# Ledger of designs, part 12: VHH binders against 8-oxo-dGDP phosphatase NUDT18 (nudt18)

Target 1, 325 residues: 8-oxo-dGDP phosphatase NUDT18 (nudt18), of Danio rerio (Zebrafish) (Brachydanio rerio) (q568q0)
Amino acid sequence: MDSQSSILEENLEKILRGEGLEFDSVAEQVDPVTLRKNVCYIVGAVIFNSKEEVLMVQEAKRECYGRWYLPAGRMEECESILEALQREVREEAGIDCQPITLLLVQEQGPRWVRFIFLAEETGGSLKTTAEADDESLQAHWWDRKSPLPLRAHDILSLIDAGLKYRRNPWFPVTQPVDFPCHVVCQRLFLTFISSRADADDRLWLLMSNNNTSHHPRLPIVVSFRTYISKAVSKLIEDCMPSSYISVHIRGILGVQHNGRIPGKTDGICFNTLVLLENTEEGAEIGSPPSLETDCYRWQEVTNQGLKAKIIERIKDGSVLPFQSL

## First folded at step 21 (VHH)

Design g3 (from n6 with L107F)
Fold by ESMFold2, fold request of step 23:
Structure g3 (fold): chain B 325 residues (1-325), chain A 125 residues (1-125)
Amino acid sequence: as target 1 above (325 residues)
Amino acid sequence: QVQLQESGGGLVQAGGSLRLSCTTSGFQFSYYSMSWFRQAPGEEREFVGAISGSGKRTDYADSVEGRFTISRDNAKNTFYLQMNSLKTEDTAVYYCARDIWGYSWGFSEEYFDYWGQGTQVTVSS
């Protein structure tokens, strides 16, 4: 077993376990993002009590005054994603919490990225109307059936996802990992499955040809003033000629963020599982798509244990969902 | 070309059973979660249940849990909806759909890229 193969396999295993990898470089000439200037992160919480009622807050903001929503708000400077979650829940609902897992990552173009957590109450007391302030008017447990004037109905599917995860988790607990990142980017587990009638399927992974490292590395795509999801499609269009290749972002294996140094560590790296599909009738399925650049190469995953783990995540959708609005 | 085709619909008495099939072609079936939806006249299409690519995970709408079972045969590129203890409220056109997330989240129709044409199930009293 050579040292490059062992390093790659360990790195892939770390990402699959949600541990992440230290992030120290991307393509040259990319300016760091800055919270409050060109990036906005929102955190939100789904919290249930023992009766499976969900924690709701009554909005104090003028445009949605008196309407109800999940505890949610913007991340602030110098805080981690988890610190932002705990601060928002405490400020809006009076409740202390600990995350159980991320449930969903959402993007709304370049405007914001939202992190929805399933979390549990660990202390505090529900905010009462006597404690109303600019953050919220009060907090209440909602039975999910009684009429309640909602700020928006997008939270209903989030609440449902939280209930389903509590009852039967379908992906491993996924929490943000403390690694600094200066851009909004994705490290890609970009996969292709080739099939032959007389053999087991073969798993291919796109690797970066990066001259600054003597070891194979996963591709990194940076999002600049655009949807995170479009960055993946752009990479595919740039390196593979085909209108018959569908790109399936299956979800997120991990989230890396630090936030400690404004203007330097305000970025986020998503470790993203992607499946490529050849949809053309009679098209080649026995090998991965041809590459029109030397920036990347296809690497077959020959370690059977590692291959099985990756295929399982693809087949069973055992990944944190990612939604582009 | 990806194709999905439902079969097995028909008329059945309340309390009876019916088995729907969705035959698929044109894609690597075992790498995709599949779902059943239904739509009664004048109503929105609603989620019935889902099965993961390997078949080891299933999920059901509350209204059908305990009565309906989803299974798949990856060797035949086919998955099934076994419907037992049928009620008149189960009357609908049933659709199979392919999930682009692998195991659907949120049950929004935007997460499904290919749909069958539908098969009518009518439950009489």
Scores: ipSAE 0.789, ipTM 0.903, lowest interface PAE 0.7, mean pLDDT 87
Fold by ESMFold2, fold request of step 23:
Structure g3 (fold): chain B 325 residues (1-325), chain A 125 residues (1-125)
Amino acid sequence: as target 1 above (325 residues)
Amino acid sequence: QVQLQESGGGLVQAGGSLRLSCTTSGFQFSYYSMSWFRQAPGEEREFVGAISGSGKRTDYADSVEGRFTISRDNAKNTFYLQMNSLKTEDTAVYYCARDIWGYSWGFSEEYFDYWGQGTQVTVSS
């Protein structure tokens, strides 16, 4: 019945469903990122035909000329992530496509983030050698068995993940949602599970304090120049420095991006599921780690339906994978 | 504090069956996916299969699918590998491992932070 608790629970449900949530706030002195200046986003596509052959393009670039790879390329100014995907597949393979789901997000910090999609062909015609240009020489369907000279072998696991998802999805359809963001950041579903003898486990979420707001909100961590995943560890070191904590990024619940105003909305917000593990041998059973700042507080999730949904996501890894390379 | 220990290895004839166990302690077992790997002499370690924290999902390498079954008993902090229709190619040291990424169905060993010491499975004839 608590109005503030109901608002929080609604917001948590939106994030769990992949719908996103309007961007909260960051430190006052954080400048917006700019595409092609301090961020670079890449899209890649895994597309199968009815025979489960995968769409491949033959590279035209000097360093990998004649080698084969997935359709992939950099996002351009004023594009959404989905528009970039559709443009790259058309340019390199001649194929029109629609996204089915994000399959994997890979990163080496904001200057290199790659979005791998499972997508379906909706039209177009396979690019032939007569249509060769600087984007690609041609495109073919590959049976995944015949020898093919690959640009790199990293795509084999991506193709396999796409095939597995097509046959038996293991996380909900997850697509980027249209919300502007001025930085590369993560909104954290930062969880801790405490246990007591003869009692059910308790689920705790870390919340930001904001004395100008009447409801708690999820923490935001901003990434600048290093691995996006490392920003979570920095928050833990800042607010729990005396605790023995392992940080497990389980994956992404959602991706938020807009891209419409260069230099203002070129950022991305990842809604990230994180599990904290207490690794101290004499750890306090039944309580989350002590916080050494007033900026955050622990909130127990007492709504049994919501608790069960979050715990299921943690236990089953039912989240979009997030890989630091 | 985190400990993983395999048991149940041994010598078995081709076509036979064997059941491995991985007993765990020192962590909240049901919140972690677990995997089996194996390594034959002179070979790289290879993925065998995985099971999610609740036991609701399993995944298997192509080479063992249909012959091997993974299950878990979260009340006993233990998970199992039932190996049927064994072949000489299944001869290897079998390891259990804890997955910290939440899902690593064959992606990379880097997402497994704790490993057992291994148990030898030898398939003869």
Scores: ipSAE 0.826, ipTM 0.917, lowest interface PAE 0.6, mean pLDDT 88
Fold by ESMFold2, fold request of step 23:
Structure g3 (fold): chain B 325 residues (1-325), chain A 125 residues (1-125)
Amino acid sequence: as target 1 above (325 residues)
Amino acid sequence: QVQLQESGGGLVQAGGSLRLSCTTSGFQFSYYSMSWFRQAPGEEREFVGAISGSGKRTDYADSVEGRFTISRDNAKNTFYLQMNSLKTEDTAVYYCARDIWGYSWGFSEEYFDYWGQGTQVTVSS
């Protein structure tokens, strides 16, 4: 009954449930990120009424004056992601809201990360033209069919995702959890599936070799001046450079953030599900790719309950989507 | 290497039925969502429907919902499009594609890394 295996399995379960894990800072000379200096986070809301009409706001900004968009805006200093969402919806639409789940996390290179929520109205009243200000001119429920001059069409797929989730959720409710983080990073559920024709598939998970810790830990990759998605590929190139490996970022299991201390806790940790594919020869491979470093090792997941949960998430894409623009 | 090959296309009268197959090789099929797309002459390629790796989830474009059914046989590395109540506007080249996100919420072409060569379906009046 190894206590290291018990601790690892417990931590994996927490991550699968979206609860996260306390973030351990390990890099010697990694400067914390700072909101509005070198990171920019945007929140946006998809909110439906009982008629499945979607909440829209009419833009007051000169560049898009009079055009319509989802309630959205930049996270401010000392806010959680949820607080930013609730503030933006209230300011732009006059509506109080409560998140149901994240629907999508998007990145635009190193310039910004956007968090799109499905949320529900809990109070307030739609902003009228009499209440127009520099945040917005008014708010309206849109039937999704009538002509409406949109600021941009990117929101149509976001609205559709919200409807799909509302009708038939395909991943567990995922909301940001309150854990501080000083960098933009990913904790990797980095998986490999080995197969043989006459045996059950085996599930392998990449683990960090940490000489200062009694229990194994999942790898953490930090993003600096580049796309979050590229950090995973960089790790693979570094530790498996001789292998023919495709990296599939399947999505996000959880989001960790606590923006309470400017310049110290402005980072975000994504718990990311990744599937590696061997592109050489095909499916019947008895072992994971060779590692050309001692920084990592492969760990087989032998607990059948955990294995089944992880495999289900992989096969059915039951994870919060992540989009790199 | 990953390969996708459609088959089962042909000429059929309006109101008829046809079943397409997409046979696959070179990857662990059950770990990937798969989709059907179609392209009529002079038009953009459009989403038809999708099925998750286990087969538990399916989605369809509004234009085909209720008439088309997607299924998969993971033991044969094959998935299918059963087309019933065919209309002349269903005439197109039909493509199968592999989803890189595992089950894309948006079904945009950028989310699919491997495509078949297509099979022609022609619905006559």
Scores: ipSAE 0.815, ipTM 0.914, lowest interface PAE 0.6, mean pLDDT 88
Fold by ESMFold2, look of step 21:
Structure g3 (fold): chain B 325 residues (1-325), chain A 125 residues (1-125)
Amino acid sequence: as target 1 above (325 residues)
Amino acid sequence: QVQLQESGGGLVQAGGSLRLSCTTSGFQFSYYSMSWFRQAPGEEREFVGAISGSGKRTDYADSVEGRFTISRDNAKNTFYLQMNSLKTEDTAVYYCARDIWGYSWGFSEEYFDYWGQGTQVTVSS
């Protein structure tokens, strides 16, 4: 598949660069998700000033009145993820910002997703108590040491992640890209690696046949009435039923979202890196798991440069983390 | 099957040094980040440090940074905790753990799917 190999390799490189791909037709066979009906997206910001103090907002909501948190809030209709971030930071803190990178994507329950960004201040001025409203009471730069009554302590690890990334980035800058998607789904870099003592490792990717084309495409798995993190396991159960296959979602290579047409483009596609582990003793190390369907096939990555890039991302965890709460 | 086994614990005087090993088997070791945790009696298990699959990246808890060094030998499926300038508050059972993600930020224990049985380190004054 020389011409199809060139197309595949370019598409893989695009995903590794965080550029995204147009959405596959197979995922279009399911009903679109709708913001606020069956999906909820939250944005949150970690922003430091030159003294490494973190931007905090004092909550105005009755349930947490007067307690402090990161600037955060719900995405609204017709917004991109980045527009939602910038709007929330401006509304709650009075600060204009530019995103630097996603730090973490979280899910809590089906189709609830939170996007945590490292961002930088680009303008505006801190909201004062004179400007208090229903969005927030005020904003401060917090030295991360002085006592401050927090709404919740979950943000401490997020602030630490932001500080560490700022000092020593360990994955490429990853920002959502402007591609429409009608469902919550994952495009899978689903990998299997065979290791031999005196030879380089061999890398295999699972490829989809469900587009009825002979050119290989990365599989899409749709989250339907389950956690995003569990949808991959369902795919594995269907095509590789074995008690010896462990699925490791290593992280996110890219995020695709558009949001422009309510009820039609409210979905998100995560381009995810997945490592399969075969724990069966005596398993053939030169072969990926057997497939019990013709919907998929294994494709060895023979381009050594591309193979090395993918293996490096796996070994060094050089991907945006994805956390299921 | 995946197995992790700590060794090298013992009694050492404050200011001394000790090296722990975690020997692993049953998985492709170089594709997994690994971490050290410790637990003193009556306390929760706490993160000590982590190392990425290739060994290129390490991270440490503030309480041990500058004194402890994590390294790995992927040819031997083993990673190490070199503990220098030991203090009595370093007394604990030390555990090695395999990271569910490719590289942990030192979050809670649920990010780790396999654990060793632990090895006791006792630092006397």
Scores: ipSAE 0.785, ipTM 0.899, lowest interface PAE 0.7, mean pLDDT 87

Design g3 (from n6 with L107F)
Fold by OpenDDE, last read:
Structure g3 (fold): chain B 325 residues (1-325), chain A 125 residues (1-125)
Amino acid sequence: as target 1 above (325 residues)
Amino acid sequence: QVQLQESGGGLVQAGGSLRLSCTTSGFQFSYYSMSWFRQAPGEEREFVGAISGSGKRTDYADSVEGRFTISRDNAKNTFYLQMNSLKTEDTAVYYCARDIWGYSWGFSEEYFDYWGQGTQVTVSS
């Protein structure tokens, strides 16, 4: 096996496990993001107790005073996503928590990203009205039935997602990994499946064909102004005839973030699983779409074990949900 | 062209059973999660259940949990909704839909790009 192929396979396996890869290919020409300056990250927690009650916090902010929401808040400088979550839950609810998994990632472009976690209580005590401050008025375990003036109803879906995951996890535990990134971007695990009659499906990955790299790399797309989800579409449009290609973002395989150096490592890299579908009538399903640029190439995954893993992941839909708001 | 077609709807008495089918064409069926939705008159469309491409994972709305079962036959490009212990409140037009996400489990309708025309299910008292 060519040393390059081995490295690629290893990297793909890492990505599939939710691990991170180093950023070697992001052009230094892109300005880094700075937390609280030109990017905002929010963390939120869905936490259940033994009675399946949900931890809620009463808002102290003037705009939504007295309304209830999940523990959630803005990330601060020099903290990891996990640290931010734990901090916010403690500040707003008085509860110590352990994140279990990312449950949902939401985005409004590269400038606003929210990380919703499923977490468990590990200690602390519910914040009371006597402990009210600018963070919150109090915390409560909500039975999800009793009337509660909610700040927004979007939490209902989040709570439902949390419940469903607890009962029947549909993707592997996914937690942010400590890898520095200076921009908000996606590493694309972009797949195409070609089927032939009476033969095993062939799996293709789109690879970056950068002459400067000694090894095959997954494409990285930086989001500047548009929705993160649209960045993939743009890449496809630039690389291949787009009129017959549908881009299906399946979800997130991993989240890379460091956040330790303000203005330098405040970026996020999403390892994103994407499935391309050729919708052209009569198109030969035997090969991936032709590329109009040399910047990328299709690489067939020939390792049977790896191929099987990737296909299973796609078929099972075992990926972290990603929502554009 | 992607096509979804529901069948199996009809009139059934409360407590009865019905099996809906959704036949699909025009795409690699096994690589997509599929879902059932329903819409009662005057109500919003609601999620009924989902099944992953592999068929290993299923999810159901609370209202149908324990009564409805979703399965799929990837060789036939078809998935099913077995409805048991039907109630009058189950009366609706039932739709099948393709999930272009990994597994949306009814989280958002925006992740469904193709829908069937629907099949009427009427449960009489």
Scores: ipSAE 0.888, ipTM 0.950, lowest interface PAE 0.5, mean pLDDT 93
Fold by OpenDDE, fold request of step 23:
Structure g3 (fold): chain B 325 residues (1-325), chain A 125 residues (1-125)
Amino acid sequence: as target 1 above (325 residues)
Amino acid sequence: QVQLQESGGGLVQAGGSLRLSCTTSGFQFSYYSMSWFRQAPGEEREFVGAISGSGKRTDYADSVEGRFTISRDNAKNTFYLQMNSLKTEDTAVYYCARDIWGYSWGFSEEYFDYWGQGTQVTVSS
């Protein structure tokens, strides 16, 4: 096995286990993001008690005064995503919590990202009206049936997702890992499956081909102004302009974030699983689409164990959901 | 070209059973989660259930949980909706759809790129 192939396989396995990789310098000189200046990160928690009631907080903000929502708030400087979640839940609900897993990531471009967690109560006491402040008026366990004036109904799907995960987890526990990144970007598992009538499917990964690096690397795309999901489409259009390729983001395999140095490590790297589909009529099914650039190359995954793991994640949908709003 | 075609709809009495099929072509079927939706007259289309590409995971709307079962045969590029203990309220046009976001379990219709033409299911009292 070529030393290069071994390194790649090891890196792929790390990511599949939810581990992080060091961020490689992006070829493009991109300015770092700064929290609360040009990026906003929000954390939210779905927390159930033993009666399957969900923790709700009453809003103190003028625009939605008296309405109810999940514990949620903006991240502050020098805190991890997990620390931010714990802080917000404590401030708004009076509850100490332990995050179990990321449940959903939502984005409105690179400037607005929301992390929804499934979490559990570990202590504290429900915030009462006597403890009302600028963070919230009070907290309550909601039975999900009784009428409650909600700030927005989008939380219903989040609650449902949390309940479904608790009952039957469909992806591995996924928590942010401490790896510094200076931009909002995606490390891409760009997969293509070629089928043969009498043989096992072949798995291909699109790899970056940097003349300076002796080893194939997973492509990294930086999001600037457009939806994070659209950055992948642009890459594919640039690499395969003559091909009819549909880009299907399946979800997130991991989230890398440090956040300890304001304006330097406030970025986020999403390890993203993508399935590429050739939609051209009569297209050759036995090989990946041709590339019109030397910046990328197709790499077949020949390790049977690794191939099986990746295919399983695709077929099972065993990934953290990523939603563009 | 991706194609989805529903079949198996019809008239059935309350308490009866029907099995719907969705036959697909034009894509690698086993790599996509598939879903059933339904739309009653004058109502919005609603999620019925979903199945992962491997068939290992299924989800159902609360209204059909315990009565409906989704399965798939990847060798035939077909998945199914077994409907038992049918109620008059189950009367609708049933649609099959391809999920492009791995497993959206009906979060949004925007996650579905191809739809069948639908098949009518009528449950009489």
Scores: ipSAE 0.874, ipTM 0.941, lowest interface PAE 0.5, mean pLDDT 93
Fold by OpenDDE, fold request of step 23:
Structure g3 (fold): chain B 325 residues (1-325), chain A 125 residues (1-125)
Amino acid sequence: as target 1 above (325 residues)
Amino acid sequence: QVQLQESGGGLVQAGGSLRLSCTTSGFQFSYYSMSWFRQAPGEEREFVGAISGSGKRTDYADSVEGRFTISRDNAKNTFYLQMNSLKTEDTAVYYCARDIWGYSWGFSEEYFDYWGQGTQVTVSS
């Protein structure tokens, strides 16, 4: 019992540090996803120069010809997320870059996932009109004030996020880690906080209750066609009375991806921090919601150091934003 | 039931100061980031500022940066908007909102699930 608890705590600490865990075989019954077939990943870069100008690229595509956007593009086979980012920035802007951190993950289900990075220039030269090709017409540093015909205005929020992070990082550097996954899924760091009068808050984690597992595991939910965020809600609905339970996805603690074997390791595992809220009037805030299934169990975090760390992380909001569009 | 209530609004002269309060109930306040929004007549609602649950992080719109300060008292389930050097353009209904994200910093209104009724702030010339 003591060894199992120790393993769990170690795994929780790894997740909190943005590290990966090996994918649990629970999803082996699901067909692997294939990049550009049934999943699509996009990378984008927010890059600033010393003058706080933003690297912009002019679109060469017919549909948005001449409009400006952040360097962004679709991932290709056999590349990591970071490699894809570097490739796209080079192709579209002529700039070599080093990713600093993920800034935002956006999703519309597995068919559209976008990774926005804060990155820094490490070399290269701005693409000129003389170098125009199918990737882009040219690249410029934009002062964010001068009129620029943008392809879409959504980049303004992304740029703002980048600026804010550079000035004052509010979550730890988060980069994809090399762990193979064959599906698009979330490992749920699903938390419930119970408050007691005149006592410290109690922290509960929802754990998978597998008879075959030697140690408690965090639940994994797989997304197929629907929004990734909806998978969490569905799990909650399936395992507890949901009428009074609110599911709050706080953000991402880590991203696991390999992408080296097309059609086999093209999946993504998001380590997702979730906070459950009981909105029932008069509900005893002293215990987590009752479960309607034996597939899951509540585990109290009794390690004071770990508990404090998790609570602080929740209160600080120091997580990678995860947006469903 | 989750409740948010703004107070402290009123009429103030340009250059003056005002402190708004948002009192909350029905949820574990310290575990949620909170934000202030405002809506001027005929304009869209805009982000004013945010504060993390712990109070360690704050963000402000450019238009209010350096003039406004957000703070919170978790023991009182209340957070505040201190407005200094008020301008006529600060005239608006001010709303407090609960952030269901980790820290949305006003990225989208969709990440706010509960809103106050608002308090009127009028800055006269």
Scores: ipSAE 0.885, ipTM 0.948, lowest interface PAE 0.5, mean pLDDT 93
Fold by ESMFold2, last read:
Structure g3 (fold): chain B 325 residues (1-325), chain A 125 residues (1-125)
Amino acid sequence: as target 1 above (325 residues)
Amino acid sequence: QVQLQESGGGLVQAGGSLRLSCTTSGFQFSYYSMSWFRQAPGEEREFVGAISGSGKRTDYADSVEGRFTISRDNAKNTFYLQMNSLKTEDTAVYYCARDIWGYSWGFSEEYFDYWGQGTQVTVSS
């Protein structure tokens, strides 16, 4: 019995909730990525105390010795992203923490991906200069006003984002989910909105025409050496070359990672919300762009509840930001 | 083609009020967050505030919080900046801009793909 439509809608709902989907196959010809060989993941924490002072660590590294930064460091083998965060905060600041949400994912391709978390202190004691080591010299709560020699000023916007989220969250709590992945890739919620003069807008999703019965049918794009975000543009150029399309990556619905088997599960799958805009002058926006391949098809989202959820995420940008640096 | 056009600028006494409009065309307006920026003579452009596509969320720079209000009318493809309790420091050219992130994460101009031409606001002492 054919239950593909019901399974598809259930899978879309899981992705929208940030639960993810098991990632069990991509073309067998693609070699798995390996942590510290061809991928590097960084975790960073924004943590406030009751006075809204932010946790800062004094760098021990030669190049930035004595300068201050957020607790941050590289993920190690056999760790989840959350385990890496908690380890780095303990090592550099002496503080135990619990993640609240991802605030931002930054990237310069698979060799540099940074996960910034809003987190809360749950225990421990600030590292003192007597405890200085290779990880850090000490940790302090910073009032965000007093002069402090920073390693870099990029963290100021991250701190502000953490304050903003605490006061008025604008996207659902988003944390990495425990699903293995062997490549760095994106599963695409690739959307188009078509309009008619006096009718409700229609929502379209790009779907893969693969015939595997046990897999979600959303497109997967794999990243190797260039910016992860650019893989979406390459897909558009390949399947819609005759259309004038602007690609708007709105952000991330979810992050999937496991990390338990070095060289096998070191990848990450981002579930990415994308809006396509037809920019042809004078063109009415009555139908989705023509596809120049049979590898994909447009699927209208006719379930009104699901449609409304997706449209809300698009209109209000209620997604985890994904920034290419 | 995407177009943004500001209007409503002018000369206002300190303590007064002024309302700016940004009329838009060429895109599906309700699916995009919009922002106001301003630039005083000899200064860099600074973020003033933002509004999400549905209008449910707004964000303001600290310097204008409590004095300025952003709103939008999606039926008219227009959004507004209501400026109250104006100060001489508010004197600037005001720009409207379309957000590429769907809701602004930062204040840098690279996060916005389309800009209006600007409208002058002058607050006299």
Scores: ipSAE 0.808, ipTM 0.909, lowest interface PAE 0.6, mean pLDDT 87

